# VH-VL binders against Lactate racemization regulatory protein (larR): the designs that were tried, part 4

Target 1, 221 residues: Lactate racemization regulatory protein (larR), of Lactiplantibacillus plantarum (f9uss8)
Amino acid sequence: MVLTDIEYLLSYLEAHHVPTIKKKRHTYLTYHGLAEHYTYVLKDGIIKNSIILQDGREYNLSYIAKPDVISLLRDEVSRSTDQPFNVRIESEYATFYQVNRVAFWKYVNSTPELQNYVKNYYRKKLSENILRLQRMVMNGKKGAICAFIYSLVDLFGRKVNEGILIDFVVTNDDIAGFCGISSRSSVNRMLKELRTDGVITVKNHKFIIQDVSYLLDQIAN

## First folded at step 4 (VH-VL; framework fv_ebronucimab)

Design s34 (from f3 with heavy chain A33Y)
Fold by ESMFold2-Fast, scan of step 4:
Structure s34 (fold): chain C 221 residues (1-221), chain A 122 residues (1-122), chain B 111 residues (1-111)
Amino acid sequence: as target 1 above (221 residues)
Amino acid sequence: EVQLVESGGGLVQPGRSLRLSCAASGFTFDDYYMNWVRQAPGKGLEWVSGISWNSGSISYADSVQGRFTISRDNGKNSLYLQMNSLRAEDTALYFCAKDEYYEYGSGYFDYWGQGTMVTVSS
Amino acid sequence: QSELTQPRSVSGSPGQSVTISCTGTSSDVGGYNYVHWYQQHPGKAPKLLISEVSNRPSGVPDRFSGSKSGNTASLTISGLQAEDEADYYCSSYTSSSTYYVFGTGTDVTVL
């Protein structure tokens, strides 16, 4: 049987009887700065990674909506066990493999498939961070919102008659946090402009992208 | 100025139906999420239902789900609440309230009407 | 259906400060910065007092302030005045069984 890198990881963890933990919506799996010795792997559910800025504002870094390792910024040689992000559950429940950090890196070092997974993981996260920086620095607020909405297509997008449904409820608070916008009223005003221009609409509390080309045109390359 | 004027309340027998209306003026009605909020005599506020600018997002409180239907007519700047299978516990002053946000209804109610009284009694 | 927990009543003398708490869960008060406060005088419609945890609308005195810590939001009235005697309600966006949720309400008495 040929498995993808993540499918291989999940089957390896299941075969080795790695314990799981289940968390309810809007509870936290971990906090930035919390000392612990686990690497978490999302088995099921949707989570949001964030940090708290110096002025107390929350800045949102990513959603993870498919099985994946939450963070690989800690390794077997570091004595520091502090978690790099706040991890909040966004689905009704989320389930995680809770892997001892030292054991996780032993698995990786002994398994070519897991080494490949780690290489692909870092490549993907680097690419995501470059796009995030572009959204924050190069694009204005409207461009940042357009880039963010477009980024949701890969995570939650599916085709419907009206366009591309983003099959997840994204709040204006989350949009503000992802785009570095301090005012939710500013987010609301810019979303109104997009709806008035026929770019997006909302059905059952979820976005539908009606003009994907418009969103792409607003993103600085 | 922004005005919300409720109408359609009155005395109605249990099990019957009643339709409330809210006439809006002084703002672009079709840009905003609209809500119904009720208050039983001497009791607290209870959110009843909300509807997005295009009727694409509609939500109800568990207590009224399946019995009440919210709707709007943007051409008439009007919000409606169709109330079916009325019960004594539906007795309340019903307020029309304008939301600051138009997508999710997660904003604040910046303007309220004076309310229309619904009494469900035999 | 859920409600946010507020004390039933709070009292103070003119010039005193009073604080009203609004306690919910991680799916409402703790999960979002969409906590709002409303003031209701007897026989009147509610009036927006504080929006989005701590923002004061135009015309609301700076004696009114809001804050939030974890699952609890607070409304503080400093320099309490006779006209502040009213019912106060918090509200929040919720991701649970209801879209909006109101608090149980607090009766503020100025002694």
Scores: ipSAE 0.026, ipTM 0.585, lowest interface PAE 6.7, mean pLDDT 84

Design s35 (from f3 with light chain S26D)
Fold by ESMFold2-Fast, scan of step 4:
Parts: structure tokens; C-alpha cells; sequence
Structure s35 (fold): chain C 221 residues (1-221), chain A 122 residues (1-122), chain B 111 residues (1-111)
């Protein structure tokens, strides 16, 4: 039997009887700047990573909607004890393996398959960060929103008669936070333009993408 | 100038029906979600129902679910609330409230009407 | 069903400061920055006073300010004036089918 990198990790953690923790919607697993001794692995659910800027605005980094490690920015030898970002639960419940950080890195160091998972994880996160930077600084506000909406296709996209349903409720504050837009009203105005142009519509608080090509044309590679 | 003007309130017996209307002016009506909020005499505010810009999203408070129906006519800049199977507990001043966003939920109500009184009594 | 908890009343003299708390749960006030405040004078409709925790709409005096810590949002009225005598309601987004949950309301009396 051939397992994916993440399937291997989950099987490994289960076989080693790693405890799980369950958290309810809109509670926080951890906070930016908070001391933490664990590496968390999402077993089930949807979470959002963010930081709170000095002026109180939330800057959103990613949704994680499939099993994965939440962060590998802390290792067993890191001097820093602080979490790099907030982790908030977005599904009704989310379940995590709660692995002592030192134990996690011993597992990785002793297991070639987990070393490969870690390498692939860093590549994936670097690519996601480059896309986020591009969304924030290179595409303009409208292009940032288009890039963000398109990025939701892989996480929540489902084909329907009207187009591609994004099967998750994304708030204007979340969009503003992902796109580095300071004003909710600016998000509203740009979403109205996209609706008027027939690019997207909204049904039951969820986006339906009607013109995928338009979104792609607004993204700077 | 943004204006929301409610009408249709009155005295009604328990178990009967009443239809409220809200006439909107001074903004592009079909760009925004609309809401009904009620206030019982001497009590606080309670959200009743919301409808998105194109009627694609509609929700109700648990207390009115199955009895009330929200609707809108964008061509007439009008919001409606059809209230069926009225109860004494539905006695309240009913406000029409404009959402700042095209979807109801996370937004704030930037404009309110003056309200229309509904009294459910035998 | 659930309401956000506010004190029934607060009072102050002209020029003083008063603070109104609005306490909810992780699923409303604590979970989002979608806390709004409305001012209601007797016999009148509510009027938006503060949006999204701390934003003041155009025309609202700077003596009104909002903040949030954990599950509690606060509205502070500095330099209290006679026209501030009114009922104040907080409101928060909630992830339940209710969408908007209002506070129990606070009656501000200017002595």
C-alpha cells in the first residue's frame, strides 16, 4: 500500500498514540506571540492562520482545510518560544494531534518518509507565501481579490450548474485580511464590480464563480 | 438622503396574518442586503430576518422560522415581511434596516427606518 | 436566543466618562471583529454609532470610542453630554443561523 506524505504522517501519529485535542468554531488553538511547546497536526476540520497588525487589523495568511501540519517554523532547537501566528477554528469542530515539539522532531529525524514530508511542506508553504505576497503587492486591490477568490477553488471548489461554487462562507473581513485591504467598503465596491460584470455571484452566503478566465486574467502570473 | 419608510403595521388577532412593507430611497437598493429588526415595547432589539441583494440568501430568527417570509422587489425599491400565524410574542415595533454589505450577517446596519408597530392582541 | 450581556444602566455627570461593556462568547464577540454599537433616543430608531469594534461613522463625535478584549467589547463615551442620554445596544455577528445577536441594552443617564 502506497500512502501520500500526509497519510503516512497521520498513520505514524496514530500508531504512536499521540493525543488529540478538539476545538469548537471560532475558538483559538493558539495565538501569535504565545508560548507553545507543541507541534499541531490538523486531523479534521478547517482553520485560519492570521496575525494581528500593530493597528489592530487582522492579516490573514492561509486557510487549512485538509489534514496537514499547522506550522513547522518552530523546531526543537529554536530559541523562540512564541507562536508565529494565530490559529482559529473555522469549521464546527477541528481535531488536532498535539505532539510535543521535541518528540515531533525526533520522529522526523529518524524517519525518511517524514523528512520528505517536511521538505515538501516547506516548498508548499514558500509557494503559498509567494502567492500571498503577489496578491498583496503586485496585482492591485482588484487583482488581489481575484487571486484570492481563485485560490479558494482548490480548497472549497465544487462544480455546479451556475459555475464553480466556493462551498465555504468567506466574510468581507477575511477577504480584506487576505488581500491587505484596509477598508471593508473597498472590498464591497470591488465585489460589486465583479458581480455586475458577471464574474461571480453569491448564493446562501457562498461565492459562485461564473467566469474563471476573468479571474485568471487579473492575476499577474 | 437615504430613507427607509415602513408601513403595514396595526392591531391583529393571534393566528392571523399581516404584511409589512419598507420603501427605500436615496441609494442603489439592489446593491445591499436588507433586514427586519424588531423591538417589543420596553425591550431590546431582536433580528428577525435578512435577505441578500438578489434574494439568493434568506434567513430567519428561530422564533419566526416557518411563520414569516421576507422578500424584496428591486424594481420597486421595496422590502416586505409576510407574517403568518401571529402570536402575542410578535408584538413589537418592526424596523427596516439597510445592511452596509450585499450579504446579511457580518455587516452593520448603517440606516434604519422609523419602524411600524405590530400589536397582536385579542 | 442568546443575547450579549450589557449593564442595565450607567450614569455620569456632564464632562465625565462612562464605559458600557458587551460580553458574549467565543462564537460571537470573541470570535470576530464584527461588533457594532447603536444609539437609540426615546421614540426614535436606532442609529449606527460604532462599526467593527472601533470605527466611527462620519458625523459621530470623537468622544465615542470602541474596543474589544477577548469576549468583551466596550463602548466609552468621554466628555459626557446631555444629548448622550439614550439606550445603547451592542450587536455581534454569530456563526449560528441567527447571524446577528444584540445586547440586552444599556440606559445611559446624564445627571
Amino acid sequence: as target 1 above (221 residues)
Amino acid sequence: EVQLVESGGGLVQPGRSLRLSCAASGFTFDDYAMNWVRQAPGKGLEWVSGISWNSGSISYADSVQGRFTISRDNGKNSLYLQMNSLRAEDTALYFCAKDEYYEYGSGYFDYWGQGTMVTVSS
Amino acid sequence: QSELTQPRSVSGSPGQSVTISCTGTDSDVGGYNYVHWYQQHPGKAPKLLISEVSNRPSGVPDRFSGSKSGNTASLTISGLQAEDEADYYCSSYTSSSTYYVFGTGTDVTVL
Scores: ipSAE 0.000, ipTM 0.547, lowest interface PAE 10.7, mean pLDDT 85

Design s36 (from f3 with light chain G31S)
Fold by ESMFold2-Fast, scan of step 4:
Structure s36 (fold): chain C 221 residues (1-221), chain A 122 residues (1-122), chain B 111 residues (1-111)
Amino acid sequence: as target 1 above (221 residues)
Amino acid sequence: EVQLVESGGGLVQPGRSLRLSCAASGFTFDDYAMNWVRQAPGKGLEWVSGISWNSGSISYADSVQGRFTISRDNGKNSLYLQMNSLRAEDTALYFCAKDEYYEYGSGYFDYWGQGTMVTVSS
Amino acid sequence: QSELTQPRSVSGSPGQSVTISCTGTSSDVGSYNYVHWYQQHPGKAPKLLISEVSNRPSGVPDRFSGSKSGNTASLTISGLQAEDEADYYCSSYTSSSTYYVFGTGTDVTVL
């Protein structure tokens, strides 16, 4: 009986009776800088990680839409226990395992399967961040929007007759926050260009990517 | 130069139907989402329905869902609201409102028509 | 069915400052910067006054300003003038099936 690394983690936490917490849409699980001794593992739902910049703008870091650890940036020996991100619930509800941080690392240190999960986790996150940085830096604001929309394929994409449906509602504020764009009007203008060129359309507030090749051409890929 | 002109309102009995129209001019109609917003006499604003630039997205307030149908004809620069099974609580001034965006929801209404009065009474 | 909460009325004398609050939930005002304000004079259609919390459209005097803190957005009218006597409505985006939620409205009386 073969389990994926994350399935193994979830079954391990369940077997050890780790408590869960359930949060409703647009509430916060935790905040950047909050002093907590927990590692959170998403069991079900969709969340958004962000930070607030000095000028008050929200800078969005990632969506997590499948079971995964929210962050492994704080180890068991750090003096600070502050959470690295704001975590907002984006689905109707999200459920998390709330694991004492020291206990989490004890679990990891005691099982080869969880050690492998952690190694794969860091590799995956580092790779994703490098690709995101390359796309945004190389291609300007329109390229950043194209890269962001394309990144939603892996998270929310499914094939439909018109192309690839992004089965999740993304607001212009979210796009602005992910792309470092200060103006919703600038986002709107660039999305209108993509729509006019037949690259994307919108149906029931969800993107449909009609020309995947165009998006890829706008990214450093 | 942007102008929205509503028509089709009037006195109608409960249970009957009425169709509202909104004629748009002074902007590229098929680039923007359009909305219907109503206001009962002496009351506040209530969003009724929205339609995207290409009719690909359509939504209704819970109070009118299943009874009202929003549609648009981009070739005629016109927005419509088909109102069926009318109730006394549907009595209101109905405004046509232009969204600032091609999709309804997050945007603001940059232009409003003068409204057309619908009175549902026997 | 739900509405954003505004005071029924606020009043002031010419030259004074008045503030109108617009209180929602974490699923609308608290989560998004898509809060807009509309001014409606008696017998007239609403007119856009402030968009996206604090953005002032062309033609709107700079004595109108907007802000937001938590679940509450605010419209401030400084240097109150007779022509400001009107009803004011906030609206917010919501991710529920309703999409637009309007405030209960505030009647501003001058003098």
Scores: ipSAE 0.005, ipTM 0.564, lowest interface PAE 10.2, mean pLDDT 85

Design s37 (from f3 with light chain G31D)
Fold by ESMFold2-Fast, scan of step 4:
Structure s37 (fold): chain C 221 residues (1-221), chain A 122 residues (1-122), chain B 111 residues (1-111)
Amino acid sequence: as target 1 above (221 residues)
Amino acid sequence: EVQLVESGGGLVQPGRSLRLSCAASGFTFDDYAMNWVRQAPGKGLEWVSGISWNSGSISYADSVQGRFTISRDNGKNSLYLQMNSLRAEDTALYFCAKDEYYEYGSGYFDYWGQGTMVTVSS
Amino acid sequence: QSELTQPRSVSGSPGQSVTISCTGTSSDVGDYNYVHWYQQHPGKAPKLLISEVSNRPSGVPDRFSGSKSGNTASLTISGLQAEDEADYYCSSYTSSSTYYVFGTGTDVTVL
């Protein structure tokens, strides 16, 4: 109980002198399909994970804004050696531990604490994916946008006099990619409706949630 | 007073290039989306391209996609339209139009420039 | 190319009312309240006349009014005056891949 799972992992990597790599805003750490023998652990910064769909569109999966493993979908025995996601830097810079994939799994296989981290990681990611699918299927496009905006509270939310500030600039193209909406125009229209209804406002190109209950009602249905 | 002043139009041969500029004043330029709208002689209005406040979102009409490039320089309060591979059908008066919002798409154009004439002929 | 249908021309005498229709589909005019109207005098830039179906910008007289029923938006000019002689264009949001669609335009003649 002395360290959280992620704190244990970071301490382990530091103690074993795992090298770090630093990347600049709007550059890519990895690309979906890139043949690469690394597992990356975010040390500092904000990143966006995405995949390429069959029709060539980029579909956004998550923002990661706190230290975490970027992906554990590949192991030393998998058929694919390709990276599963595009990883783009969203903060001014981001820093990662760059761990040889085979070495990472050797660490995990020899360390009970890291085995527990991996088990908990997969459980958490599976649960998050199921909840994302559930909300998207049940709520339609406007509900998906409401669910997405609400999901930003945990990562970027800060209380201000006007409501909850989402202290991060999210583009309408990124929202379209997160919500599976093919038209940026539809996203812009639905956001305008939310502003007109007093649910959100915009200050310095960042959202302020004024009516949290409205967003939660859209998610529940 | 909000003002938009277009320049760069003229007579050009098919297949050639031309660059239009729009100088903006009287408002905080980097808080608003900007648009290009054209009007062929004796015809109606056609939206050509839009760009968000920070250039993070850009779109084109199907008729110009792959040939035209919209850009902005917020430090100079200027909007641009680079027109490549010009065709006779591109002959029109080109208007710079200010969006009412920082993103384009569902809003209205609250201010327009006077337009600059582009004639594409051999 | 414009996709919304307007009558080519309408005419009226001073003091009469004229109405200009703007007909689209459910994916532009029908399902949304983002229809805007622009007035264009010869040799001049378009000027915003009505926004979001029925909202008047400051400086636009209240004799200009907008409405919508189904897939058709309408601009009504009551108390028609000589200075209203101009071309009028509607525009709409669209949920298809086009961000702005304009109407074919209507020439208003004051007899």
Scores: ipSAE 0.200, ipTM 0.652, lowest interface PAE 5.1, mean pLDDT 86

Design s38 (from f3 with light chain G31Y)
Fold by ESMFold2-Fast, scan of step 4:
Structure s38 (fold): chain C 221 residues (1-221), chain A 122 residues (1-122), chain B 111 residues (1-111)
Amino acid sequence: as target 1 above (221 residues)
Amino acid sequence: EVQLVESGGGLVQPGRSLRLSCAASGFTFDDYAMNWVRQAPGKGLEWVSGISWNSGSISYADSVQGRFTISRDNGKNSLYLQMNSLRAEDTALYFCAKDEYYEYGSGYFDYWGQGTMVTVSS
Amino acid sequence: QSELTQPRSVSGSPGQSVTISCTGTSSDVGYYNYVHWYQQHPGKAPKLLISEVSNRPSGVPDRFSGSKSGNTASLTISGLQAEDEADYYCSSYTSSSTYYVFGTGTDVTVL
């Protein structure tokens, strides 16, 4: 049985005694623009990536809920060691391998399996970002919210009697930040419409999608 | 005009029960989460329990978990708190508080009742 | 249960400015903009004064303002008036079994 690319990476990091760091809920692992000499690999937990826009608003980029490299946007050749985004812990705890950036790229350059992981990583992230951009630019605010809620199915979705449970608490501010909406009240109003139309409900602070077809109809693709 | 009117408080011996009520008017009651917040004499505010618009989400502070039960009757615009196994530490003014959202947690309390006093003593 | 740390009291003269701090952790005060302020006059129910760090509800005078830096939120009362003599409580969301956490409260005295 062959290991997946990520399983191979995790085994490699463990075998080479790479240090780990453990962070608690709602603390930051790193910040956008912070000068650091590290590449982080999520071992366990859930994190959120974000940036601060010029006007001070926080824009949310992604959740990562499975082991993965947090970012590969900076290489060994660049003088800049700046982190590309804020990384906040969303689970009770998250654990990361903290790899010296130069050492990380040395490992990749000397290991065919890691080279394959990096190629697949870039391909996957590029595809995900293009799809997200396409959905966002083709939809109004309500369509963006529908696209975002639907995107949570892959990360946190679980079938229940009432529909699809999103087994993770997502706040109105998280939604606003993911959808580029400046006010919580706008998000709340649109969520109320979805609830009234029988598209979603909420139980124990978690969404249950009752009408998946409606969400898909609101997405340009 | 939004109004919240609490009732049901009084003097009670330790180990006994009381049921508090909150009558709501001036807004669409079934669109909003509701909360109970208490304040011991001369002390600060403590959140006790919350319930979502449709009773689909319910939570309690650790200090009352297993002893208190929050409920609502949307047809009567009423919120309730059943308080069992009362302790001296439960002595407080109990406020009914309206959430700004259909779910409790991240929001603020835009309206409060005047409170009903619960005194637990031997 | 945890509480957010506020000074027990602040005082000022009419027309002065006073600031009340509210210090917590990254899981409550530091988490988004879920900090709210309530004003409580003696013998009365709390009233919402500031929502979401800095938003004033309709009817709240412009002299009340809020801000946040890291894990500390602040309420500033400018042009202090006699009717501002009250207890002030901050509150925040928390990701625990206690969904709302309140500050220890601050007694504002207008001298």
Scores: ipSAE 0.160, ipTM 0.674, lowest interface PAE 6.2, mean pLDDT 86

Design s39 (from f3 with light chain Y32W)
Fold by ESMFold2-Fast, scan of step 4:
Structure s39 (fold): chain C 221 residues (1-221), chain A 122 residues (1-122), chain B 111 residues (1-111)
Amino acid sequence: as target 1 above (221 residues)
Amino acid sequence: EVQLVESGGGLVQPGRSLRLSCAASGFTFDDYAMNWVRQAPGKGLEWVSGISWNSGSISYADSVQGRFTISRDNGKNSLYLQMNSLRAEDTALYFCAKDEYYEYGSGYFDYWGQGTMVTVSS
Amino acid sequence: QSELTQPRSVSGSPGQSVTISCTGTSSDVGGWNYVHWYQQHPGKAPKLLISEVSNRPSGVPDRFSGSKSGNTASLTISGLQAEDEADYYCSSYTSSSTYYVFGTGTDVTVL
């Protein structure tokens, strides 16, 4: 049986008896600026990564809803360095492998499969960020919201009779934080436009995308 | 002027049913979430139930789940609360509260009705 | 159902300042900027006083201010006046079991 890169990593961590920790909804695994020795690997659950901007606003970077390394942005060799962002638990519970950072990088540097995982990780994250910046510059706030909602399809999308259900509750503050919009009211106004145009609806606090083509057109144009 | 006028309260025996109504005016009713909030005599506020602009989202407090049903009629600018299997603990002043947004939970209640008193007693 | 913790009562003399705390968990007060404050005079419906931690609606005097630190939100009333004698309730969005939760309430007495 051939394992994917992440399955390989998870099996390695289990075989070496790496400790796990379990955190409850809306608690923080770690904070931007916290001095810490660990690399965390999500085993199960849903988390949100964010940073605090200079004006005190929270800017959201990503949801992670499948097993993966939380971040590889920190120095490989320094014994202690500050965490690059906040990590908040969004599911009822999330479970993490808590790996000594120096030991983690030693594992990676001794294992060709993990070296390829890391290269692909950085490449994917850089490409995703470049595309996000490009869409924001070209399409404005409405384009950013449409791109964000569409991005939720891969993480939480399920086909239903009414369209595509996004099977996760996303708050207007989280949308504002993901889209770089300073006003919750601006998000609400744009969501109202999308509802009025029949692009989305809401059921049990979850979005249903009724017109996927509209979202894609706003991203492309 | 935004106005919310509750009606339907009264004295009822335990185990019976009662239906509350809230008549809304002065705003576009179908653009906003609506809520029921209750207050027992001499006690604090308790959120009872919320309903989104299109009835697509509905939720209840654990204390009333399975017994109460919230509904709305956007054509009549009216909100309802069907209360079944009433208990002495349901005795309270019931307020109709307008949310500032189309979805309940995260928003604030910018307007409240005067409330309608429900007394559950033998 | 869970509720947010407030002191039962606070008191002050005219012109003084009082602060009311509202303590929850990371699943409500600590997790979001969706904390609101309501003022209720005896025999009246509640009235919105502060929205989204610190925003003042039109018509609310600037003597009323709100803040939040971690799992605790605070309402401060400066220059206390007789008309401020009322019950004060905080509320927060919550993702645990119920989407909406109120505080236990605080009665403010102006001595």
Scores: ipSAE 0.012, ipTM 0.599, lowest interface PAE 8.1, mean pLDDT 85

Design s4 (from f3 with heavy chain S106T)
Fold by ESMFold2-Fast, scan of step 4:
Structure s4 (fold): chain C 221 residues (1-221), chain A 122 residues (1-122), chain B 111 residues (1-111)
Amino acid sequence: as target 1 above (221 residues)
Amino acid sequence: EVQLVESGGGLVQPGRSLRLSCAASGFTFDDYAMNWVRQAPGKGLEWVSGISWNSGSISYADSVQGRFTISRDNGKNSLYLQMNSLRAEDTALYFCAKDEYYEYGTGYFDYWGQGTMVTVSS
Amino acid sequence: QSELTQPRSVSGSPGQSVTISCTGTSSDVGGYNYVHWYQQHPGKAPKLLISEVSNRPSGVPDRFSGSKSGNTASLTISGLQAEDEADYYCSSYTSSSTYYVFGTGTDVTVL
């Protein structure tokens, strides 16, 4: 059939024999501020993008759990630029295409299908960032947590008898980092409130959303 | 005040069974995960098993998996450890430990019982 | 099953400082800030001393402090006193199915 934008990119990289690298859980692919010549494309696995704030705390930006370019924020022509994010492996292993950045942009500029991929990529990332900004301006920490939990449905959601299982272990420290909350104890207290209210439960360390409409009401209006 | 009181330890022959109990008081028992931690004579601490607030999450150390069963009765504020197919290497002081969180794993143990001694010997 | 590596023993005189290291991997000590320290006096149950790398529970003297760098967490006891003579254990969250991994333990002797 007709390939999706990402399927086209992956096929292109395979056809051009772009090398891959494999990284183990809890290791970093790259660091915020590291000078590198590469654009990375996730082939398999789950990663987390983050930055280090001025006070030394880690602020989490996104999970990527499906094949995608990690970032296209760096320019096309400079010999070396700093990486925009820390990239940590969250699955047992993750595999990446490692493309010279200047060569990547030459491929894009010579290939109409890849130009369409880049256009659609920026539109997608802009939309995702608008949603992230909405989460950050939610009234109170509870609204931010509700918005974050709901955002996990697209990446990890699976229907079970009790509701929607988020089929990935998300730590309270990760939630604090995604929501800009300074203490794990604040996250613990609010998760207890959601559990007591019958909005969520936890089984085998994974969330089950029992009342999706409650989460949506906290996000909208 | 928070109190955890273990009972049920004793001398038992290899291959037999023993059931440990932990009576909790001074906190809302069904809000917190509970754990069993053991310490062999003169040795260090080893986590044995954990159970979440509602029994929805349960895990065991590899050394006891398939032989031990953790359970809780929130109506009685009690934690249990059913120990089957006991081996000499299970000889240890068994502590009941309260998690600071409703799930085990990331939290610290803010309160510990005094422990109950299990000796597995012929 | 691997344990977190601690020195077997450390010793000091009253008023001096001692530091106990706790070394793991990127999957436990290095990967998360879920490192806790417990103090155990002979014949007693362990007692929480430091939580989440550096937090002191109420009732713990300010002589006790914790830190972490890379895969190594450290407990420092300043102004060492006779009552600090005890065994000290670190513990860490691990993303493996074992969930908790304890250190090998350190015997602190006040000379």
Scores: ipSAE 0.068, ipTM 0.645, lowest interface PAE 7.0, mean pLDDT 86

